VH-VL binders against q9nrl2r1430to1533. Designs and how they scored, part 180

Target 1, 104 residues: q9nrl2r1430to1533
Amino acid sequence: GGVHELSAFEQLVVELVRHDDSWPFLKLVSKIQVPDYYDIIKKPIALNIIREKVNKCEYKLASEFIDDIELMFSNCFEYNPRNTSEAKAGTRLQAFFHIQAQKL
Short names: E, the ipSAE of ESMFold2; O, the ipSAE of OpenDDE; V2, 0.75 times the mean of E and O plus 0.25 times the DockQ between their complexes.

## First folded at step 10 (VH-VL)

Design w49 (framework fv_nezutatug; at its last look DockQ between E and O 0.58; V2 from the best seeds 0.00; counts 0 for: pae E 5.1 > 2)
Fold by OpenDDE, look of step 11:
Structure w49 (fold): chain C 104 residues (1-104), chain A 122 residues (1-122), chain B 107 residues (1-107)
Amino acid sequence: as target 1 above (104 residues)
Amino acid sequence: QVQLQESGPGLVKPSQTLSLTCTVSGGSIDSGYSWGWIRQHPGKGLEWIGSIYYSGRTDYNPSLKSLVTISADTSKNQFSLKLSSVTAADTAVYYCARGPYRSDWHYYMDVWGQGTTVTVSS
Amino acid sequence: DIQMTQSPSSVSASVGDRVTITCKASQSISSYVAWYQQKPGKAPEPLIYSASYLYSGVPSRFSGSGSGTDFTLTISSLQPEDFATYYCQQANSFPLTFGQGTKLEIK
């Protein structure tokens, strides 16, 4: 990809990645480490994938971008029980996202 | 923006099956949201019927579980409600709604259809 | 099931008034409460989620508070378009349940 100005989507992705609770979401879940993950989660997604889509200008509407972020969190909550570190991190990161997304 | 629209027969006979479809536009049901049905009997409050997640998982109100089936068709971007053995008590405005996950696993309804009236009468 | 009890069932107020609606849960539901506004012949519209967070586009005169069993929706200065029926909803556990509603009428 070429050099371009940082968009609101790009900025938000950067902020999400830099957040302390982003670690469950940086990359796709390893099928080797979690063998049953992809039997349950049918649309896997992660921040690195979302960043690539932003860089490729695949999001034409803010709602499309938000949908992918929400999918990312929903996948986490669908697979992980509430008391897991992943779910707790997701809860905090999602709250952060919801605040930031109001600016979009 | 995402929009939801209910469709189906407005009149159903007692003991028959009520069938409704919710058509989603401006977004895909093959996403991380849940998709639910809520009804409102004339002059009454709101009653959650059930929801379906894109994984195929369903949650139903226990009071209706034995009579309710919710399904999704991603090819048509629709999800449906079937309520069997209806009675006059099932006369209501039926809403479909989108329910994103908020604060882990918790269901709130952030987008609603306009609702469709279903009357159960012989 | 968790019961949500709203009070009052109806309230009359004037434009500019401060209005408070309460919702009591039959058991502790943490902060997992939403509020909806419904006008005659229309679908409910979301106002608040997680007890105190406003949905995008909702006027700042709306606010929510509470935790555990007691929750409050407040309209700081009532506007003409605010006359409607309001519902609380718990999202703590299944089945999801709603309050019986509060009809806000013009005095």
Scores: ipSAE 0.172, ipTM 0.783, lowest interface PAE 2.4, mean pLDDT 92
Fold by ESMFold2-Fast, scan of step 10:
Structure w49 (fold): chain C 104 residues (1-104), chain A 122 residues (1-122), chain B 107 residues (1-107)
Amino acid sequence: as target 1 above (104 residues)
Amino acid sequence: QVQLQESGPGLVKPSQTLSLTCTVSGGSIDSGYSWGWIRQHPGKGLEWIGSIYYSGRTDYNPSLKSLVTISADTSKNQFSLKLSSVTAADTAVYYCARGPYRSDWHYYMDVWGQGTTVTVSS
Amino acid sequence: DIQMTQSPSSVSASVGDRVTITCKASQSISSYVAWYQQKPGKAPEPLIYSASYLYSGVPSRFSGSGSGTDFTLTISSLQPEDFATYYCQQANSFPLTFGQGTKLEIK
């Protein structure tokens, strides 16, 4: 049940964090470094926040976990033009996520 | 499990506005997904009409852009299509669909409604 | 607009057959192709995205390949439930466009 699902979520978050393309997603974007980010992105999220939600057992369904990961990628693609290093990293990491998420 | 359900009139008169609504259950339209409309003409292929994103941005098929409006109502967890000045050529099965937002170059549709048939005739 | 052309328009096959369906884009779309299966009276169901990745729950007998302009959907050992119409879709640029469909019929 829930214990197996949490273990699977934890394993997947660890794999995402360890991936070479995780660097844009590890922590929330800095308001000081990117002042217009929060004018554009209304639902900010990052891997550290998702990991905390997994640890607090806030995901009741795999779909809720997947929705938060997809929100993270959607924010990346909404803010960053397609030719940026952030968007390219996001594209590769999202493809990796989709392969791994088939186990959920 | 996310489910999409189309609703609206099955018969519309020429020159009037077609209005369809998609009701989403098992997930929020106010999430990181895009929500779109696709139609299928009798005996033919699929045509993308347009999409709305969680940010409120819309993208429309240029062939329909002056005639189409897509909007979202997060309080009802619904999004809607309005197609103005319809003709017999707009007779089709209309589907609503969800796509994970990727980039402008990576839009696919992973959940579809069952479709609603719209006939345009007098 | 990017034109997606499927070949063949119709194919007849028997259970256990290997079936290939092709899709050609009018210009390079990298790997940004999805494949859908549609059964009579039903909505399209997603099979493959980004040319080769299977959606969750899709049987492993389905596979996709290709890049650039030429893409292929393969069913390695056809099952009775696989008789349907298949559509490709490009996701490289707006407007999103679909192929005309390939109808897979029982021989």
Scores: ipSAE 0.062, ipTM 0.707, lowest interface PAE 5.8, mean pLDDT 87
Fold by ESMFold2, look of step 11:
Structure w49 (fold): chain C 104 residues (1-104), chain A 122 residues (1-122), chain B 107 residues (1-107)
Amino acid sequence: as target 1 above (104 residues)
Amino acid sequence: QVQLQESGPGLVKPSQTLSLTCTVSGGSIDSGYSWGWIRQHPGKGLEWIGSIYYSGRTDYNPSLKSLVTISADTSKNQFSLKLSSVTAADTAVYYCARGPYRSDWHYYMDVWGQGTTVTVSS
Amino acid sequence: DIQMTQSPSSVSASVGDRVTITCKASQSISSYVAWYQQKPGKAPEPLIYSASYLYSGVPSRFSGSGSGTDFTLTISSLQPEDFATYYCQQANSFPLTFGQGTKLEIK
């Protein structure tokens, strides 16, 4: 990443956060509210963490940014059965992400 | 850019075990993707063999399940296919591929290796 | 297993033509269909996922549609680089299954 890529990462994260289906992904899942989550999900990540990494210029390559976003979705699909509100939101937001990622 | 490269013997004798390795570069297999094997028989369509997720979870085509093993070595950034008791019907081009992980439901292969031809012949 | 039946098995067409390729699933797969283009001696290349979404870098002359059991891939104006074999794939459930392919050639 250059300055152009950092701006594009920020724009994409903003679009994801603004999307109606972002609600399962805004912050890390609470261990208190979902006690078994971290027994299943070994690499937790959320949009607030990704956004902070963008702000700190921690992504060297666009692929690193994309991989964190895809990990976020895969965690959702690993933990949540397909018919849950979380999995359905993840499916829609991931489709939106793939469209927006063409700007990278 | 993520790239996948198949390697292994191009000729295997009947009843032997076919062993292929996929080397991933430009990305990590210890990631939110599933890593899969697909084959293409001569003059026929594509057949999904199976996939592995970084957690160690595997999903296999039921038609091959007792014959197939997929494994990963994250330290080498590689995943492998073993297909036992091969016959001439296993002659195909073998591809490794990745796609977003979706547990026991849908995914699409968004990056493919170039393919390696395996012939089963005595 | 969900069988994907692709039609036609081959088609001859000219540059500039509109081509439609059909894929029918043996049971409902919602919109979980991908389409791939494959040139001789090369790996399949992804075109479309989830029935209608184009992958990055895929020209807009490609489009996909359908839901349930009936799906189409359309190329609105063939270009010389579009002559290839096309495959549909269901992504609704394991085992993942592919159509038998449609060979698109010049004639």
Scores: ipSAE 0.195, ipTM 0.787, lowest interface PAE 5.1, mean pLDDT 89
ESMFold2 (binder alone), look of step 11: mean pLDDT 92; pTM 0.944

Design w5 (framework fv_nezutatug)
Fold by ESMFold2-Fast, scan of step 10:
Structure w5 (fold): chain C 104 residues (1-104), chain A 122 residues (1-122), chain B 107 residues (1-107)
Amino acid sequence: as target 1 above (104 residues)
Amino acid sequence: QVQLQESGPGLVKPSQTLSLTCTVSGGTIDSGYSWHWIRQHPGKGLEWIGSIYYSGRTDYNPSLKSLVTISADTSKNQFSLKLSSVTAADTAVYYCARGPYRSDWHYYMDVWGQGTTVTVSS
Amino acid sequence: DIQMTQSPSSVSASVGDRVTITCKASQSISSYVAWYQQKPGKAPEPLIYSASYLYSGVPSRFSGSGSGTDFTLTISSLQPEDFATYYCQQANSFPLTFGQGTKLEIK
C-alpha cells in the first residue's frame, strides 16, 4: 500500500493519458454527442475519473485500480463495434496497459 | 491479486441439477470483468459453458439448449452455475474464470479457479 | 460455430528445441485468438491473447503469430517446465471455442 502504490498508479495513468490511443478514454462520453451511450453503459468511467480517485487515495488495493481501468476498456468494447476507431484504439491501449501493469 | 475457487458436490445423479459456486477474493464481481464457466471432459479439450457480466447480462453456449443458468450474488462476491437434467456426458472438471466485459473480445480469460471434478453416476 | 483445429495432436521434443504448434480456424477470426498452457491436474494458464500479445509474466521464449485462419504458437528454446498441453481459443464470436489441444512431451 500507501505511497509506493500511489506513485505507481499515478505513473501508469500518466503513461495511458500520453498514449496515442487514449483519445476515447480521456474524459466521460458526452451525452449530447452520444445520446444512447448511457442507455447502454451503466457504469461509465474515464481516465480523468480514475486519476482523481488515485489523487484522493481511494484505491486500497492495486486490484481495485486495475478493475477500474478494465471497466473503462470493457465499456469501450460493449458500446463500440469492432471495426470502429474507438474499439481499435481500445484494443491497442489495453495491450499497452497489460505490459505496463506488470510493473505494479 | 484476484483468486477464484469452485465449490459444489463431486457426485450428481442422472436427471438431477448440478449446482456449482465460484467464490471470488481479492477483487469484486461488480467490476467491468466477465465471469465464466468452462468445463473439460475426461481426456478431451475445453468447452465454454457461459458467462455473466457485472450488469447481470448472461451469455450461454447454444449447444446446452437452455439447460444452463448462471447467476451472481454481489453481496457474497460469488457467481453460480446450474445445469439441469444432467447425464453421464456432463462428467467433467468444471472451472470458473475471469474475462473482459465481453468474452468475444481480444482480452481472454486471465484468472482461473483450480477446477472441481463432477461425476454424474447413479 | 467456429471450429479450431490444432496440429500436431502431440509432439515429443528435447530441452533447447524450437517447437511450433499451429491452429486453424474454420473461418476468418482476424486476430481474435488466445493460447493457453495446461499442466496435468492444473487449470489452464493464459500465454497469449490477440494472436501475438504476451500475457504479463509469460517468458519471452513464447511467441504467437498469424491472422485470419492460420495461427502459430512458438517456443524458441524449450525448458523443462514447458512440457504441457497447449490450447488455442477463438474469440471472434459466441460460443467461444477451443482447439483439441497439443500435448508436448519429453523425448
Scores: ipSAE 0.007, ipTM 0.633, lowest interface PAE 10.1, mean pLDDT 86

Design w50 (framework fv_nezutatug; at its last look DockQ between E and O 0.51; V2 from the best seeds 0.00; counts 0 for: pae E 6.9 > 2)
Fold by OpenDDE, look of step 11:
Structure w50 (fold): chain C 104 residues (1-104), chain A 122 residues (1-122), chain B 107 residues (1-107)
Amino acid sequence: as target 1 above (104 residues)
Amino acid sequence: QVQLQESGPGLVKPSQTLSLTCTVSGGSIDSGYSWHWIRQHPGKGLEWIGSIYYSGRTDYNPSLKSLVTISADTSKNQFSLKLSSVTAADTAVYYCARGPYRSDWHYYMDVWGQGTTVTVSS
Amino acid sequence: DIQMTQSPSSVSASVGDRVTITCKASQSISSYVNWYQQKPGKAPEPLIYSASYLYSGVPSRFSGSGSGTDFTLTISSLQPEDFATYYCQQANSFPLTFGQGTKLEIK
């Protein structure tokens, strides 16, 4: 892809990545560190993947972009109990996202 | 833009199985959401029946668990409710709804179908 | 099961009034409370989630507060379109449960 204006999707991804609670979501979960992750999560996704899709203009609708973000959070919540650091971070980041997504 | 629409027979005889389908448009059920069935008996409040998640996992109201089955068909972008051995107490408006998936288990329903009336009568 | 008890069951008010609806949980549910608005013949619509967060598109005159067992929904200045039935719902524990509703009527 070439240089273009920062879209609303790009801006939101940047804000999500910069958020203090983005650390569980920056890249795909390591199969080495979490051997059973991919036995449970069948549609893995992370912010770096979503960013690439944005850069490639793969999202034609805001709903498609939102769906992937929600999938990212859902994966976290499906695998991690609510009292884990990952789930807590996800909860805060998701709340942030829900506020920002209103602008889309 | 996401819309939900309930469909199924409006009349069911006692002891039979109530079957409803929720058709989702403008979005995929194979996404990071929770999908719910809620009903409202005439003149009464709202009762949660059960939920199905993108992973296929289900949660049911214990008061109805033995009688309820919720399933999803991603090829049709639908999820369904089956309630067996119905009685007059199962007469209600049945809603399907969508909600975000939350780690704190604080599920709320942000998109609802218009609801479909089901009457249990002989 | 966790019981959600709303009060009042019905309330009459005028346009411009400040209206407060309360919901009491039978046990502590942290901030896991949602509020819905339902108009006659229509499906419920979301107002507040997680006790105090305004759902997208909901007017700022709506607000929610509370934690533990006592929660409130407040309409700062009642508008004609606000006359409806309101429900609280807890999501702290399964089964998810709703309050019995509060019907807000025109005085």
Scores: ipSAE 0.239, ipTM 0.801, lowest interface PAE 2.2, mean pLDDT 92
Fold by ESMFold2, look of step 11:
Formats: C-alpha cells, sequence, structure tokens
Structure w50 (fold): chain C 104 residues (1-104), chain A 122 residues (1-122), chain B 107 residues (1-107)
C-alpha cells in the first residue's frame, strides 16, 4: 500500500457504497434483529468497516483489501438463500466489484 | 496461485481409520471458499465425499454418513478427512479441491490437489 | 440422490472431428451442471460451469448447452490435447454427483 494504492481502495469503496445494491452491506447485521447471524457467520465484515480500514491504512497489500470485499459477499451467500433479495443484491454488486477491481 | 496438496498413508488395513490432510498454499482456508474431498475408484468415476466451508459448516455424502469426518485447522492452513471402518471398497485416489462461494455456480470445484492413492488391503 | 448418466462411455475420434458428449440427470437440475476434463495421471480440471459458461483459459472449441435434465458438451474440432476423460457433475442438491465419465480416445 502506497498513497496511490490507498486512493484506489477508497475510490472503489465509494463506488460500492453508492451502488443501488449496496444496502445489505453498508453496516454489520444487527444481532437483535437477526439473532442467529453470528452463530453462522464467524468473520463479519461490512462496507463501513472496510472503509474505516482504508482510512486507517490497515491494508498492506491489495490482496488483503480484495479478500475483505470477497468475504463480505461470501458471508451474504452463506447466510442468505439464493432466492432472497439480499443474495440477489450481493450477486449484482459482486459482478460490479469484479469490473471495478481491474483498477487495482 | 492457490495450490492444494494431499498427504497421508498410502496403505491402510481393513477396519482402520483412513486419515488424510490437505495443505493449502497461496491462499487462506479461512477465506470465503468451500473445501471438498472427492475420491476416484479404480475403473470408476468420481465420488464426492464431503465438504467443509470457511464458516466451519460441513456436508457429507449420505452413503458415507457416520463414517466420515471433515475438519479444518486454520492455524496450519489445512483441512482433513477421516474415514472410519474402511474396507477394500474404499481403495481409491483421494483428491482435495476448492470451490468458489458464489450464488450462481455453487459447489463448483476450480482448484484440485494432485491426488493421493490409498489402498485398503490386509 | 440425483444420478448423472453420461453417453457414450467411450468414443474413438480423429483430430479435427466434432464430438458431442451427453449427460442426463435423473430429475430436473435447472442449469446446475459443471464439466471437467481429466487427463491420464492427472487431477480433473474445470471446463464449463452452469451448463454453458467456459472456465477461464478453456479454448473456445469447447461449448456446453442444456437445461433441466439433458446437457451436452461439444468439442467443435478435436485437438491432440483433447484426448481425455470427461465428467459432468450436478450441483443442484446434495450429495454432489458425477457422471461415470466419457473416455475420448484417438482413432
Amino acid sequence: as target 1 above (104 residues)
Amino acid sequence: QVQLQESGPGLVKPSQTLSLTCTVSGGSIDSGYSWHWIRQHPGKGLEWIGSIYYSGRTDYNPSLKSLVTISADTSKNQFSLKLSSVTAADTAVYYCARGPYRSDWHYYMDVWGQGTTVTVSS
Amino acid sequence: DIQMTQSPSSVSASVGDRVTITCKASQSISSYVNWYQQKPGKAPEPLIYSASYLYSGVPSRFSGSGSGTDFTLTISSLQPEDFATYYCQQANSFPLTFGQGTKLEIK
């Protein structure tokens, strides 16, 4: 991670947040509203947390940043059946991410 | 590039437990992927044994039901297979494999180990 | 369990030939079919996922089609490196199951 690479991570996160299908991923799932989520998902992550890690320069390699984004999608697909609104949003946002990640 | 490598004994006696380990390199077992054991019997096709997911969840072939256990050791970046009470019918080449975790092509195996031959014989 | 029946079990063909391998599921599986190529002494390698999408790096002479219960793998013009055993695999439900394989041999 240099300054140019951190700017690219920030730009990518901003594009993901602004995408129409980002709504399941903006912040961590509420344990109160979804009591069993944290019994199933052991490595929770969300866009707000990834953005904080970018701002704090916590990613040393581009692969670490990409792995957190992919983990976010994998959690969605592990918890949500494929016919749910969350899984469909995840599929579309992941496709968008793969296109945008070519900048890294 | 992620690589998978099987290890374990090549010869096992009937009624014993077959124990195999798959070592993952170039990637993390704790990443959002699925991890599989598949075997290939002499002169036959492929048989799925079971899977372990990055979440720790497992699925097993019902034909092997209580005989099979798949586990992961994230500190060693490994996952393992134990198959109890083996017979000559368990003689096969055993593969470990990785699958991408995506909603539209679930349970697709994109990276395979080299395979390890296991013979069950007296 | 969903049975995957491949035909033919083997085929002898020449370089340049068009070859079609079929795979029939015992019940409807939508498009949740994958295809693998296995060369002698090697592990299987991915060819096609979700019935018709080529895995990265697979030559365009390979194609897949079908939905429901009937699926095909086609090689439009055989090359020497295509002589191998081919497997279909369903991913619709557990247990994951493979076809018995189709061995493609040089004539």
Scores: ipSAE 0.021, ipTM 0.690, lowest interface PAE 6.9, mean pLDDT 88
Fold by ESMFold2-Fast, scan of step 10:
Structure w50 (fold): chain C 104 residues (1-104), chain A 122 residues (1-122), chain B 107 residues (1-107)
Amino acid sequence: as target 1 above (104 residues)
Amino acid sequence: QVQLQESGPGLVKPSQTLSLTCTVSGGSIDSGYSWHWIRQHPGKGLEWIGSIYYSGRTDYNPSLKSLVTISADTSKNQFSLKLSSVTAADTAVYYCARGPYRSDWHYYMDVWGQGTTVTVSS
Amino acid sequence: DIQMTQSPSSVSASVGDRVTITCKASQSISSYVNWYQQKPGKAPEPLIYSASYLYSGVPSRFSGSGSGTDFTLTISSLQPEDFATYYCQQANSFPLTFGQGTKLEIK
């Protein structure tokens, strides 16, 4: 048996985490490893934070959940040039998200 | 979905070099994940051998560092293990596995190959 | 190297039982412990990462707890598919190290 998860937001976050292109988004960017990141990105977010918000029932509307996921992708494209592995992963994961989000 | 498959000889003679290859499908080895070799001795637990990152950085278990080399071939979507001067103590099931790319992440291995049995015997 | 010691080495249990497996690190590893399940003839599968977070698709009857040196994996109501060997793994420092395993057997 699998987990009987009924939350549409939890199901979608789980699918994003499982996706091959989730690696840039799983956790917040380290200040020690990438100190200039936080000079550029003023609203950092990652899948682990979004999942915590889902678990705490902090999203009242689907639009709020979608906004946080889109913020995550926006941060990726703002910091990373288009030819980077991060930006390419973000582009593919965002396309996957848009397909899955139609179920919300 | 990402899948990993080990390949290499099942029998190796003492003092020779063991060479194993992991073929990755459904994902790219240059995608930012870490790629690991882990072995399991008969009747014992798991031993981490080492890892390679998309950047080319390698990390090796210090107990094996002088004997082990891990390399990647992005054109074939493969990464490989070479273990030199093998002895009977290197008899084990060898697994390749995927882990995260950042040093501050928790290094859990989320995708594993099925394992390949290697026996070192004359 | 950080040594990981599991207890018990084996446990016999029945379906419906609460099962607890412990893992002790030789030095503090904060929350950097992961748990895996391995069935005979198969590769390990992830269960829990960072001491307490369930890996995607893992049943809610599995839970992890602990910090520092002492960690616990709990199965709240054992199911037939849960009979396997369980391994803890520390991720605080290289080399990554595993416990010796706990074999969960049918009583």
Scores: ipSAE 0.000, ipTM 0.559, lowest interface PAE 15.7, mean pLDDT 85
ESMFold2 (binder alone), look of step 11: mean pLDDT 90; pTM 0.937

Design w51 (framework fv_nezutatug; at its last look DockQ between E and O 0.82; V2 from the best seeds 0.00; counts 0 for: pae E 4.0 > 2)
Fold by ESMFold2, look of step 11:
Structure w51 (fold): chain C 104 residues (1-104), chain A 122 residues (1-122), chain B 107 residues (1-107)
Amino acid sequence: as target 1 above (104 residues)
Amino acid sequence: QVQLQESGPGLVKPSQTLSLTCTVSGGSIDSGYSWHWIRQHPGKGLEWIGSIYYSGRTDYNPSLKSLVTISADTSKNQFSLKLSSVTAADTAVYYCARGPYRSDWHYYMDVWGQGTTVTVSS
Amino acid sequence: DIQMTQSPSSVSASVGDRVTITCKASQSISSYLNWYQQKPGKAPEPLIYSASYLYSGVPSRFSGSGSGTDFTLTISSLQPEDFATYYCQQANSFPLTFGQGTKLEIK
């Protein structure tokens, strides 16, 4: 942990948000529009929540930050079948994340 | 960083149940990863035994399916392997491992335990 | 089950050599092929995932290629720490299966 590590988390979240495939991940899934989502996904998370945790310095280790990002993708793959736009976007964004995370 | 450590008896008699536990530290087993058991037979290659996912779902190698149970205890941050009715063919080094959860379950194992040797003999 | 066959089973080589290890699947696995390095008495460690993506911290002298049934792992200039056993693993379908290994030893 240092100021470069926290700046790196912020930079990575910004890059994820700006990526074309971020659209399924920007905010939590609507309980009203997708009521069965929360029957299946018990630990929901989204980029806006992760960004707030970065801004509040809630991540003590890089692994904690990585785990939240990976949880976000895992929820997408658990809920969405492989052929959906959401799963395809998740696959591409996760690959982008793995490349960018090497910079941490 | 995340560390995995296998524990359990190194010697077990034929027909008994092999019970191993993997303790996860530096991370949580419900953090959106896949959790695997793999074994390596003496002088042979690696064999995937099965997986448990952060969601609680399991997949098992069909060759072992009726004999294998993988379970998790999130309160202890552990997942476990039970293999019933063991024979000498189950003598191996047993590894637990973590992998990123992937679309379509196409896994690689990015963090491994050190392995524990299990010998099945009278 | 998808059988994975590695060639050669062993290779003797010198520091600085270029080494290529092949892995052949019994049916198409697209690019769902991973490579691991295992040193004696240690667990396997990831090298490459999805045929060609270098795992974090792996030296750039390692590379992977292939799609379908034929895959290669290349070490461009062997270093002393590269003497180990290498395994391929398919992740196209369950059960996940590994090649029998290729032992790379010093000449």
Scores: ipSAE 0.213, ipTM 0.799, lowest interface PAE 4.0, mean pLDDT 89
Fold by OpenDDE, look of step 11:
Structure w51 (fold): chain C 104 residues (1-104), chain A 122 residues (1-122), chain B 107 residues (1-107)
Amino acid sequence: as target 1 above (104 residues)
Amino acid sequence: QVQLQESGPGLVKPSQTLSLTCTVSGGSIDSGYSWHWIRQHPGKGLEWIGSIYYSGRTDYNPSLKSLVTISADTSKNQFSLKLSSVTAADTAVYYCARGPYRSDWHYYMDVWGQGTTVTVSS
Amino acid sequence: DIQMTQSPSSVSASVGDRVTITCKASQSISSYLNWYQQKPGKAPEPLIYSASYLYSGVPSRFSGSGSGTDFTLTISSLQPEDFATYYCQQANSFPLTFGQGTKLEIK
């Protein structure tokens, strides 16, 4: 979608960031606060990184953008049990994303 | 745009190992998804065999766990199924599928291969 | 394992009819229930996930409801392309399990 696709990605990232459940995903997990995180998660990613990639036009296909978003959620679900606040927030945010992504 | 395609021998002899490969195109298996093997015996319903995740973690159906191995090759963008010591009961259409990775464990398969028939016969 | 039982196993209906298929779990699965449609010689396709959410591209005449042990798939006005076999699937616990299927046939 060229410019329209890029704009759509930008808009969706803005909506994700503004969502009440975005707090676990705004930036990379701190190694200091979570010492074992990077022993488990080998492909870390966060909304700020995805936003930067969007701004740099690194996504040529919507599928690439979606894949990074899904990776972000998958990392959360891989590390956090389902009953954690992070996982619950992720579940809600992912549901929101899945609805919005249908417009891409 | 992502597509899945099963491949492997359509005929396997009893006691041998069934080997299938799922080739993914239009997307990477090294992404935040879950990847599944499901089979359907003739005239029967669907049976989940197992799953592999982007992290390499696997889950297996306990009824088949001792006989099943699922692996992934990111360099080829493929994931595979091996089922050892097959019998006639393993005759089925085998599907590979993709699903989103969900924290609520609401796994659903949103993209399926067309399926490949495997017959176990001497 | 959690057993999923669909009802009916088969149903005959006409175009325009309202059709209801039920799925019962042997124990509570919360809302972790998905519906699939399978046409002859084809792979299953997703219809509903999380009991009530419509998968992208699925017509709005399809709807899902229920929680706990009892679930329902409803087609408000049956169309010719809807004649197929439908499966429910629970994702509450491993192993993932499917219902036996409901074949929707033309009357």
Scores: ipSAE 0.288, ipTM 0.820, lowest interface PAE 2.0, mean pLDDT 92
Fold by ESMFold2-Fast, scan of step 10:
Structure w51 (fold): chain C 104 residues (1-104), chain A 122 residues (1-122), chain B 107 residues (1-107)
Amino acid sequence: as target 1 above (104 residues)
Amino acid sequence: QVQLQESGPGLVKPSQTLSLTCTVSGGSIDSGYSWHWIRQHPGKGLEWIGSIYYSGRTDYNPSLKSLVTISADTSKNQFSLKLSSVTAADTAVYYCARGPYRSDWHYYMDVWGQGTTVTVSS
Amino acid sequence: DIQMTQSPSSVSASVGDRVTITCKASQSISSYLNWYQQKPGKAPEPLIYSASYLYSGVPSRFSGSGSGTDFTLTISSLQPEDFATYYCQQANSFPLTFGQGTKLEIK
């Protein structure tokens, strides 16, 4: 972690947030809207949480940042069958992330 | 960065339980990846045995389902394979491997242990 | 279970050759196919995921294509380090299944 490294994480998170397929990932899943989500997903995470961790300098290594992003996608695919709009959005956003993450 | 290392007995007697451990270094076992056991019989191709996820969920090859157990010990950064009632047909090189998270997009194994040879013989 | 069949089972080639290996699934797997390279005495290494995406650090001479049931791995200009056995693996459903392998040998 240096300041320039943190700027890279921030830029990548911003690019993910602005992507058309980010909508399932912007904030934590609501228990009201999806009551069984937290029975299935034991390590919930979302882009707003990851961005806060970047801002607080909680990632020491690029691998830790990448792990949290991948956890977010993993939760999506674990909960949502692949034929859902959530899983399809996640598939496209994850592909975009993998291309961008090659810079890290 | 991340490395996997298999450990366990090289020789197991028929009808016993094969127990192998995979030690992960350079990364956390609970970092959201899937963790897999794959074997290769002498002169043959690869056979997926099963996997365990960061969530604790397991998936097993149905051909081995009643015989196989995969577990994880996050405090030791290890995951293990137990294969019960082994026979000569279980003689193989056993690999542990890291897959990505439970993604229907891709289940590629991007980091592999070196493999450990297991012979089932008296 | 989805059965994966590779063709050819073995091929002999020379450095500089273009080599194509095919993989057929017994039922449609969309683009959920991965390719691995295994050298004698070594663990497999990832090459390509989701039919066409190069894994990080894999040389650009490797490419993958296909969808549904028919897939190809191409090496555009074979190098000495490419002599190995290649495996396809489907990721469409559990259990994960591999092809029988294609052994690429020195001509």
Scores: ipSAE 0.007, ipTM 0.620, lowest interface PAE 10.8, mean pLDDT 86
ESMFold2 (binder alone), look of step 11: mean pLDDT 91; pTM 0.937

